VH-VL binders against Isomaltosyltransferase (ctsY). Designs and how they scored, part 31

Target 1, 124 residues: Isomaltosyltransferase (ctsY), of Sporosarcina globispora (Bacillus globisporus) (q8rqv0r968to1091)
Amino acid sequence: VEYEAEFGVQSGVSTNTNHAGYTGTGFVDGFETLGDNVAFDVSVKAAGTYTMKVRYSSGAGNGSRAIYVNNTKVTDLALPQTTSWDTWGTATFSVSLSTGLNTVKVSYDGTSSLGINFDNIAIV
Key: E = the ipSAE of ESMFold2; O = the ipSAE of ESMFold2 at other seeds; V2 = 0.75 times the mean of E and O plus 0.25 times the DockQ between their complexes.

## First folded at step 20 (VH-VL; framework fv_becotatug)

Design w1x (from u6x with heavy chain V34M; at its last look DockQ between E and O 0.11; V2 from the best seeds 0.00; counts 0 for: pae E 10.8 > 2, placed apart)
Fold by ESMFold2 at other seeds, look of step 20:
Structure w1x (fold): chain C 124 residues (1-124), chain A 120 residues (1-120), chain B 107 residues (1-107)
Amino acid sequence: as target 1 above (124 residues)
Amino acid sequence: QVQLQESGPGLVKPSETLSLTCTVSGFSITSYYMHWVRQAPGKGLEWLGVIWTSGRTDYNTPFTSRLTISVDTSKNQFSLKLSSVTAADTAVYYCAREWYGYSYGPFDYWGQGTLVTVSS
Amino acid sequence: EIVLTQSPDFQSVTPKEKVTITCRASQSIGSNLHWYQQKPDQSPKLLIKRASQSISGIPSRFSGSGSGTDFTLTINSLEAEDAATYYCHQSYSRPLTFGQGTKLEIK
């Protein structure tokens, strides 16, 4: 199931379209201040381990973003440099989710680095 | 306290190479995209090019054959060399820092500028 | 290459009045348009980013609006210190470009 960043709940960030190849209607940029984030409501039928995929672009170098589930930080996700700002990568990790509703945030916090362009997440 | 300062010769002879250095303080030069912009006397602003952490550069089209931008991380400096100059290259030259967090962004800090005159 | 055309080129203005300056892009640039102020013999100073976003330390009388191709910088209740040249700048694509400038003069 895919969740487009531009349709998530945006805090301190905004939607842009100045690089081709995004899914949906745009991507999110403007991760510049601590606490900037995009939040998603993710429902699963059973508690367990899921694969989370983050589609992004990081043309300046190796970036990172903090991932929160239900207000608990679960990882600092590495976002390896993409070939350019016009190419997109996918970062993947395992996440534990509770039965029912989970709030998932992709956040710029004190351990995060660089500006990145954030396209979507997928939970599988 | 963020500061940028251009330095270099104020007078350059035609056909020679214009060479400028931007010295920065209050931040690491490797953390930001750094730009050169010029302004001919009484004219508008013209973007010359950019350099970033990887050492990669991008130059405005008219300058691709004459312009070199480079960085010296150990001195927290970056430089501009413009070869084969003519009177049309007379301008105030600014270095500028790009706003953090965007792929392409505005310039949040500028140097004071240095006038370079191309004349015999 | 994206051309930015400002209007007017020059305007003589009275303090306390509202002033508007426009910038038109030759193609849609979303909100990737920024505004700078340049006083005589000084470096440019960033006033507004991303069409309408405020900058810390810039007086609230400065505001920006627009998206796509048509953008406006507004100075509400002009002050004498606002006499300067104003430039728009696009960061949508390279090469980066500036408008030709709008000079504001008191009186």
Scores: ipSAE 0.571, ipTM 0.879, lowest interface PAE 1.9, mean pLDDT 93
Fold by ESMFold2, look of step 20:
Structure w1x (fold): chain C 124 residues (1-124), chain A 120 residues (1-120), chain B 107 residues (1-107)
Amino acid sequence: as target 1 above (124 residues)
Amino acid sequence: QVQLQESGPGLVKPSETLSLTCTVSGFSITSYYMHWVRQAPGKGLEWLGVIWTSGRTDYNTPFTSRLTISVDTSKNQFSLKLSSVTAADTAVYYCAREWYGYSYGPFDYWGQGTLVTVSS
Amino acid sequence: EIVLTQSPDFQSVTPKEKVTITCRASQSIGSNLHWYQQKPDQSPKLLIKRASQSISGIPSRFSGSGSGTDFTLTINSLEAEDAATYYCHQSYSRPLTFGQGTKLEIK
């Protein structure tokens, strides 16, 4: 299931369309200041380990973002440099989710680096 | 070698429409948010608005009824039209590029500016 | 609308002197504050981004600090070429706004 970043609950970020190849109606940018985040309500039918995929662009270098689940930080996700800002990459990691509703947040915190463009997440 | 260049008439009569074009080189306009900023003689900088490649715009509140910003990606140009001008619209007009890859960044490159005088 | 208030409006300083220019935002803007230099008859030039981050090609005598509502541009050892008007600019929210400017004269 895909969750478009422009339809998540946004804090400190904005939506743009100035780089082709995004899914949905746009992507999130301005994602570069401490505390900036996009939050998603992710519902799963069984507790367990899921694969989270983050679709992004990081044209200036190797970036990173903190991932929170239910207000607990679970990782600093590396976002390797993309060929350009018109090229999209996918970063993947395993995440533990509880039965029912989970709040998943992609956040710029004190360990995060670089501005990125953020397109969507997928939970598999 | 990034360059921005404003062009258009230096003199406009009251009540007419001011039209300017910004021509850019050394980058593709499709990769950046592009802005217009003006500066009345002896005064500070005033943000007018921004345009995306899609044609989406956002204008500073006082200008929403008079300002049109448009883009021609095939010519690597964007333009400004300000209708119903008065002497208060006399200013140096700058085009500016927003920092790469995100919205609401600083302006890293500016044109040289063009003075537009509104006079009878 | 976020108002940026600079201080001072004008300052006359001797070369090699240290200069501090402040910018106060009417509400918190995090680090979304940028500094520009505008020399007479020239367009603005970006000096500092995101409150304190350096720009390639800008002399190291220029530095910035602050967050939230209170920001400072520092010029550590003035040179004659630094005679200019300096502006702060917020990119936190629309409409984008500039401070009123600080004019430096060097004597």
Scores: ipSAE 0.007, ipTM 0.581, lowest interface PAE 10.8, mean pLDDT 87
ESMFold2 (binder alone), look of step 20: mean pLDDT 92; pTM 0.946

Design w2x (from u6x with heavy chain E98Q; at its last fold request DockQ between E and O 0.99; V2 from the best seeds 0.84)
Fold by ESMFold2, fold request of step 25:
Structure w2x (fold): chain C 124 residues (1-124), chain A 120 residues (1-120), chain B 107 residues (1-107)
Amino acid sequence: as target 1 above (124 residues)
Amino acid sequence: QVQLQESGPGLVKPSETLSLTCTVSGFSITSYYVHWVRQAPGKGLEWLGVIWTSGRTDYNTPFTSRLTISVDTSKNQFSLKLSSVTAADTAVYYCARQWYGYSYGPFDYWGQGTLVTVSS
Amino acid sequence: EIVLTQSPDFQSVTPKEKVTITCRASQSIGSNLHWYQQKPDQSPKLLIKRASQSISGIPSRFSGSGSGTDFTLTINSLEAEDAATYYCHQSYSRPLTFGQGTKLEIK
């Protein structure tokens, strides 16, 4: 299941379309200050370990974002440099989710780096 | 606290290479992107290019064959070289820092600019 | 390349009046439009980012509006110190481009 960043609950960020190749109607940029984030309501049928995929662009260098599940930080996810701002990458990690509704956040924290363009997440 | 300062020769002869430096302080050069912009006397602003934190560069199309932008992280110093100059390259040259959080964005801090005149 | 066309090129304006400067983009750029002030013999100074977002330390008489192709910088109650050239700037795509400038003088 894919969750578009521009349709998530946005805090302190913006939506943009100035680079082709995004899914949906745009992507999120504007991670300017600590705590800026996008949150998603992710529902799963069974508790367990899932694969989370983050689609992003990081044309200036190696970026990173903090990932929260149910308000607990679970990782600082590396977002390796993409070839340019017009190319997209996918960062993947394992995440534990509870049965039913989970809140998943992609956040700019004190350990996060660079501006990045955030397109979507997928939970598989 | 954030400062950018350009320096280089005031005069450059035609066909030679224009070389400038931009010394920065008050911000992390691993987090912010620095652009070069020029302004011919009495004219508007022309974007030359950007160097990303990775060292990758993007140049304005007319300059792709003549322009080199680089960084020396140990000196907090960016460099611009423009080869094969003509009188048309006479301008005030600025370095500028991009607002954080975007691929491309506005320039929140500018150097004072340095005038380079191309003449014999 | 995205061309930004400003209007007017030049205007002589009475202090305390409202001034409007326009910038028109040759294609839609969303809100990726910024405004700068350049006083004589100085570097440009950022006034407004992303069409309408204010900048700390910039007087509240400066405001911006618009999206897509049509953008406006407004100076509500002009001051003598506002005599300068004003530029719009797009950050939508390479090459980044500026408008040709609007020079304001105080009558």
Scores: ipSAE 0.781, ipTM 0.921, lowest interface PAE 0.9, mean pLDDT 94
Fold by ESMFold2 at other seeds, fold request of step 25:
Structure w2x (fold): chain C 124 residues (1-124), chain A 120 residues (1-120), chain B 107 residues (1-107)
Amino acid sequence: as target 1 above (124 residues)
Amino acid sequence: QVQLQESGPGLVKPSETLSLTCTVSGFSITSYYVHWVRQAPGKGLEWLGVIWTSGRTDYNTPFTSRLTISVDTSKNQFSLKLSSVTAADTAVYYCARQWYGYSYGPFDYWGQGTLVTVSS
Amino acid sequence: EIVLTQSPDFQSVTPKEKVTITCRASQSIGSNLHWYQQKPDQSPKLLIKRASQSISGIPSRFSGSGSGTDFTLTINSLEAEDAATYYCHQSYSRPLTFGQGTKLEIK
């Protein structure tokens, strides 16, 4: 199940279309200030470990974003440099989710680096 | 305090290489992108290129064969070299810092500019 | 290459009047349009980012609007110190480009 970044709950960020290849209607950029984030309501039928995929572009260098689940930081996710701002990559990690509704947040915090273009997440 | 300052020779002979430096302070050169922009006397602004934090560069198309942008992190300096110059390269040259958080964005801080004249 | 066309090229203006400057992009650029002021012998100064977002330290009489292809910089109640050349700038795609400039002079 894919969750488009531009349809998440945005705080302090923006939406853009200035690089082709995004899914949906655009992507999120504008992670300018600590705490800027996009949040998603993710519902699962059973508690357990899921694979989260983050689709992004990081054309300036190796970036990173903090991932929160239910307001608890789970990881600092590495977002390796893409060939350019016009190419997209996928970063993956394992996440523990509770039965029912989980809030998943992709955030720029004190351990995060660089501007990145954030397209979507997928939970599998 | 964020500061950018261009320096280099004000006069360059035709066919030679224009070489400038941009010395920066007050921000992390590993987190921000610096662009070069020029302005011919009495004319508008022309984007030349950018160096990304990884060292990768993007140049405006007409300059791809003549332009080199580089960085020396130990000196907090960005460099511009433009080879095979002609009178058309006479301009004020600026370095400028891009607003944080975007692939491309506006330029929030500019150097004072340095005039380079190409003349024999 | 995205061409930005400003209008007018030149305007002689009376203090306290409202001034509008238009920038038209040759293709849709969303909100990736920025405005700068440049006084003689000075570097450009960022006034408005992303079409309409204010910049700290810029007087509130400056505002921006528009999206897509048509953008406007507005100066409400012009001041004498606003005499300058104004440029729009797109950050949608390479090469990054600027409008040709609009020169404002005080009548």
Scores: ipSAE 0.804, ipTM 0.927, lowest interface PAE 0.8, mean pLDDT 94
ESMFold2, look of step 20: ipSAE 0.695; ipTM 0.906
ESMFold2 (binder alone), look of step 20: mean pLDDT 92; pTM 0.950
ESMFold2 at other seeds, look of step 20: ipSAE 0.681; ipTM 0.904
ESMFold2, look of step 21: ipSAE 0.741; ipTM 0.915
ESMFold2 (binder alone), look of step 21: mean pLDDT 92; pTM 0.948
ESMFold2 at other seeds, look of step 21: ipSAE 0.735; ipTM 0.911
ESMFold2, look of step 23: ipSAE 0.715; ipTM 0.911
ESMFold2 (binder alone), look of step 23: mean pLDDT 92; pTM 0.949
ESMFold2 at other seeds, look of step 23: ipSAE 0.748; ipTM 0.915
ESMFold2, look of step 24: ipSAE 0.733; ipTM 0.913
ESMFold2 (binder alone), look of step 24: mean pLDDT 92; pTM 0.949
ESMFold2 at other seeds, look of step 24: ipSAE 0.703; ipTM 0.909
ESMFold2, fold request of step 25: ipSAE 0.776, 0.736; ipTM 0.917, 0.914
ESMFold2 (binder alone), fold request of step 25: mean pLDDT 93, 92, 92; pTM 0.952, 0.951, 0.950
ESMFold2 at other seeds, fold request of step 25: ipSAE 0.763, 0.644; ipTM 0.915, 0.893

Design w3x (from u6x with heavy chain S103D; at its last look DockQ between E and O 0.85; V2 from the best seeds 0.00; counts 0 for: pae O 7.1 > 2)
Fold by ESMFold2 at other seeds, look of step 20:
Structure w3x (fold): chain C 124 residues (1-124), chain A 120 residues (1-120), chain B 107 residues (1-107)
Amino acid sequence: as target 1 above (124 residues)
Amino acid sequence: QVQLQESGPGLVKPSETLSLTCTVSGFSITSYYVHWVRQAPGKGLEWLGVIWTSGRTDYNTPFTSRLTISVDTSKNQFSLKLSSVTAADTAVYYCAREWYGYDYGPFDYWGQGTLVTVSS
Amino acid sequence: EIVLTQSPDFQSVTPKEKVTITCRASQSIGSNLHWYQQKPDQSPKLLIKRASQSISGIPSRFSGSGSGTDFTLTINSLEAEDAATYYCHQSYSRPLTFGQGTKLEIK
């Protein structure tokens, strides 16, 4: 199941379209201030371990973003440099989710680095 | 206090290489991008290029064969080299800071600029 | 390349008047348009970011509006120190470009 960043709940960030190759109607940029984030309501039928995929662009270098599930930080996800701002990568990690609704946040916090363009997440 | 300061020779002979440095302080060079912009006397602003924190560069199209932008992180210095200069390269050269939350955003701090004259 | 066309190129203005400067982009750039003031012998100074967002330390008489292709910088109740050249700047795509400038002189 895929969740477009531009349809998440945005805090301190914005939707933009100035680089080709995004899915949906745009992507999110503008991670500037600690706590800037995009939040998603992710529903699963059973508690368990899922694979989370983050589609992103990081043209300036190796970036990172904090991932929160239900307001608990679960990882600092590495976002390796992409060859350009028009090139999109996918970062993957395992995440534990509870039955039903989970709030998942992709956040710029004190351990995060660089500006990045954030396209979507997928939970599989 | 955020500061950017351009320096280099004010006079360069035609066909030689224009070489400038931008010394920065008051911010992390790993968190902000520094662009070069020039302004010919009495003319508007022209973007030259940027160096990303990875070391990759993007140059304005007319300059791709002549322009080199680099960084020395140990000295907090960015450099610009423009080869094969002509009188058309006479301008005030600025370095300017872009906040890292934008890949191409506004320039919030500018150096004072340095005039480079290309003449014999 | 995105061309930014400012209007007017030059305007003589008197203090206390409302002044508008326009910038038209050759294609839609969303809100990726910024305004700068450049006084004689000075570097540019950021006035407005992302079409309409204020900058700390900039007098409230400066405001911006627009999106897409048509943008306006407004100076409500011009002051004598506002004599300068004003530039719009797009950050939508490479190469980054500036408008040709609008010079305001006090009449």
Scores: ipSAE 0.020, ipTM 0.672, lowest interface PAE 7.1, mean pLDDT 88
Fold by ESMFold2, look of step 20:
Structure w3x (fold): chain C 124 residues (1-124), chain A 120 residues (1-120), chain B 107 residues (1-107)
Amino acid sequence: as target 1 above (124 residues)
Amino acid sequence: QVQLQESGPGLVKPSETLSLTCTVSGFSITSYYVHWVRQAPGKGLEWLGVIWTSGRTDYNTPFTSRLTISVDTSKNQFSLKLSSVTAADTAVYYCAREWYGYDYGPFDYWGQGTLVTVSS
Amino acid sequence: EIVLTQSPDFQSVTPKEKVTITCRASQSIGSNLHWYQQKPDQSPKLLIKRASQSISGIPSRFSGSGSGTDFTLTINSLEAEDAATYYCHQSYSRPLTFGQGTKLEIK
């Protein structure tokens, strides 16, 4: 199931369309300040380990973003440099989710680096 | 305190290479992107290019064959070389830091600028 | 390449008056437009980012508005120190481009 960044709950960030290849109607940029994030309500049938995919662009270098589940930080996700700002990459990691509703955040916090363009997440 | 300062020779002969240095302090050169912008006397601003933290560069199209932007991380210095200069390259040259968090964004800090005159 | 056209090129203005400068883009750029002030013999200074977002340390008399192709910088109560040239700048696509400038002089 895919969750478009531009339809998540945006805090301190904004939607932009100035690069092609995004899914949905745009992507999110503007991770400028500590605490800037996009939040998603993710519902799963059973507690367990799921694969999370983050689609992004990081044309300046190797970026990173913090991932929170239910207000607990679960990782600093590496976002390896993309060929340019006009190309998109996918970063994948394992995430533990509880039965039912989970709040998943892609956040810029004190361990995050660089500006990145954030397109969507997928939970598998 | 964020500072950028351009330096280099003020006079360059036609057909030679213009070489400038931008020395920076007060911010991490691994987190911010530095652009070069010039302004011909009495004219507006012209973007030249950027070097990303990875070392990759993007140049304004007319300059692609003549422009080299680089960084020396051990010295906190960015450099600009523009080859085969003509009188049309006479300008004040600025280095500028991009606002954090964007792929291309506004420039929040600028150097003082350095005038380069191309003349015989 | 995106052309930014400012209006007016020049204006002589009276202190305490409201001043409006426009910038028109040759294609839609969303809100990817920024404003700078350049005083004589100084480097540019960022005033407004992303069309309307304020910058810390910039007087509140400066504001921006617009999206798409039509953008406005407003100085709500001009002060003598605002005599300068003002530039708009787009970061929507390469090459990054600037407007031709609007010079304000104090009467």
Scores: ipSAE 0.445, ipTM 0.836, lowest interface PAE 2.8, mean pLDDT 92
ESMFold2 (binder alone), look of step 20: mean pLDDT 91; pTM 0.940

Design w4x (from u3x with heavy chain E98K; at its last look DockQ between E and O 0.58; V2 from the best seeds 0.00; counts 0 for: pae O 11.0 > 2)
Fold by ESMFold2, look of step 20:
Structure w4x (fold): chain C 124 residues (1-124), chain A 120 residues (1-120), chain B 107 residues (1-107)
Amino acid sequence: as target 1 above (124 residues)
Amino acid sequence: QVQLQESGPGLVKPSETLSLTCTVSGFSITSYYVHWVRQAPGKGLEWLGVIWTSGQTDYNTPFTSRLTISVDTSKNQFSLKLSSVTAADTAVYYCARKWYGYSYGPFDYWGQGTLVTVSS
Amino acid sequence: EIVLTQSPDFQSVTPKEKVTITCRASQSIGSNIHWYQQKPDQSPKLLIKRASQSISGIPSRFSGSGSGTDFTLTINSLEAEDAATYYCHQSYRWPLTFGQGTKLEIK
């Protein structure tokens, strides 16, 4: 199940279309101030370990973003440099989710680095 | 404190290569993007290009065949080379800085600029 | 590329008056416009970022507004030191571009 960043709950960030190759209607950029984030309501039928995929572009270098589930930080997810701002990568990690509703955030925290274009997440 | 300073020869002959350096201090060159911008006498500002941490570059379209931007991280120096110059390349050349975490933000710090005149 | 067209090209102004300078983008750029002041023989100085956001150390008489394609820089009570050329700059799309400039001269 894919969740487009531009339809998540945006805090301190914005939707843009000025780079090619995004899915949906755009991507999110403007991660600038600590705590800037996109939040998603993710519902699963069973508690367990799921794979989270983050589609992103990081044209300036190796970036990172903090991932939260239900207000608990899960990881600082590495977002290796892409060959350009029009090239998209996928970062993948395992996440534990509770039965029913989970709030998942992709956040710019004090441990995060660089400007990133954020396209979507997928939970599988 | 953040500083950028351009240096290079003030006079370059037509058809030769213009070569400038930008020496930076007060910030990490792995945390900010340094761009080159020029201004012909009595004219407006023209963006030339940028070098990324990977070593790849983006250049303004008219300059793609003539412009080379590079960095020497051991010296905190960025360089600009513009080949096959003409009188139209006479300008004040600036280096200017952007914050990495806000890739489309403003140029927040500028060098003093250096005038390069193309004349024989 | 995105063309920024400023108006006017030149204006003779009187101290204490309100001055407005406009910048029109050839396509929508959201709020991705920035304003610079350049005095003779000096480098550009950032006045306003992202259309309307203030910059520390810049006098409060400078303000910006607009979104999309139409943007305005306002000087609410002009001072003699404000004689300069003003540029808008878009940070939305490569190549990065500037407006042609607006020169303010003191009457």
Scores: ipSAE 0.113, ipTM 0.716, lowest interface PAE 6.2, mean pLDDT 88
Fold by ESMFold2 at other seeds, look of step 20:
Structure w4x (fold): chain C 124 residues (1-124), chain A 120 residues (1-120), chain B 107 residues (1-107)
Amino acid sequence: as target 1 above (124 residues)
Amino acid sequence: QVQLQESGPGLVKPSETLSLTCTVSGFSITSYYVHWVRQAPGKGLEWLGVIWTSGQTDYNTPFTSRLTISVDTSKNQFSLKLSSVTAADTAVYYCARKWYGYSYGPFDYWGQGTLVTVSS
Amino acid sequence: EIVLTQSPDFQSVTPKEKVTITCRASQSIGSNIHWYQQKPDQSPKLLIKRASQSISGIPSRFSGSGSGTDFTLTINSLEAEDAATYYCHQSYRWPLTFGQGTKLEIK
């Protein structure tokens, strides 16, 4: 199931359409300041390990973003450089989710680097 | 302290190649993008192009056949070459840094600019 | 490409007056507009980013507003040092473009 970034709860960021190849109606940019984030409500029927995919663009170099689940940081996700700002990559990692509703946040925190464009997440 | 400094010949003959360098300091060139912008005397600002850390370039449409932008990371130096120049290419040439790693942000730091005059 | 049209091209102003400068985009660009000040023989200086966001070190008399196609830079109480040319700049679509400029002179 895909969760489009422009429909997440946005803090300190904005939705734009000025680069081709995004899904949905746009992508999120403006990730540049501590505390900037996009949050999603993710519901699963069983507790367990799920695969999270983050679709992004990082034309300036290798970036990173913190991932929080239920307000607990679970990783600093590496976002390898894409060949341009119009090229989209996918970063994948495993997350542990509880039964029912989970809040998943993609955040710029003190260990994050570079600005990125953020398109969506998928939970599988 | 963030600094950008353009340098190169101030006078170029018509039909020749304009060649400039932009030397930068005080920031990581892997974290920030540097663009080229020019301004003809008494006129407005015109965006020329950018080179990404991947080596890809984006150029303003009128310049795609004449413009070459490159980078030497060991020297913290960006280069601009504009071939087949005419009097219309007389301008102050600037290098400018984008706001913290974003292609869509403003230019937050500009070089002093260097005047290039194209005359016979 | 996106054409930015500023108004007025030129304005002669007295100190302490309120000054407004407008920028109209040829298509909707959200809030992807930025404002610069340029004094003679100097490089442009960033005043406002993303339509209305302030920049550290810029006097509070400078403010920006607007979204979509119509944007405004306001100088609430003009100082003599504010005599300069002002440019809007869009970061929405390639190629990046600037408005033609608005020159403010003190009289």
Scores: ipSAE 0.007, ipTM 0.598, lowest interface PAE 11.0, mean pLDDT 85
ESMFold2 (binder alone), look of step 20: mean pLDDT 91; pTM 0.935

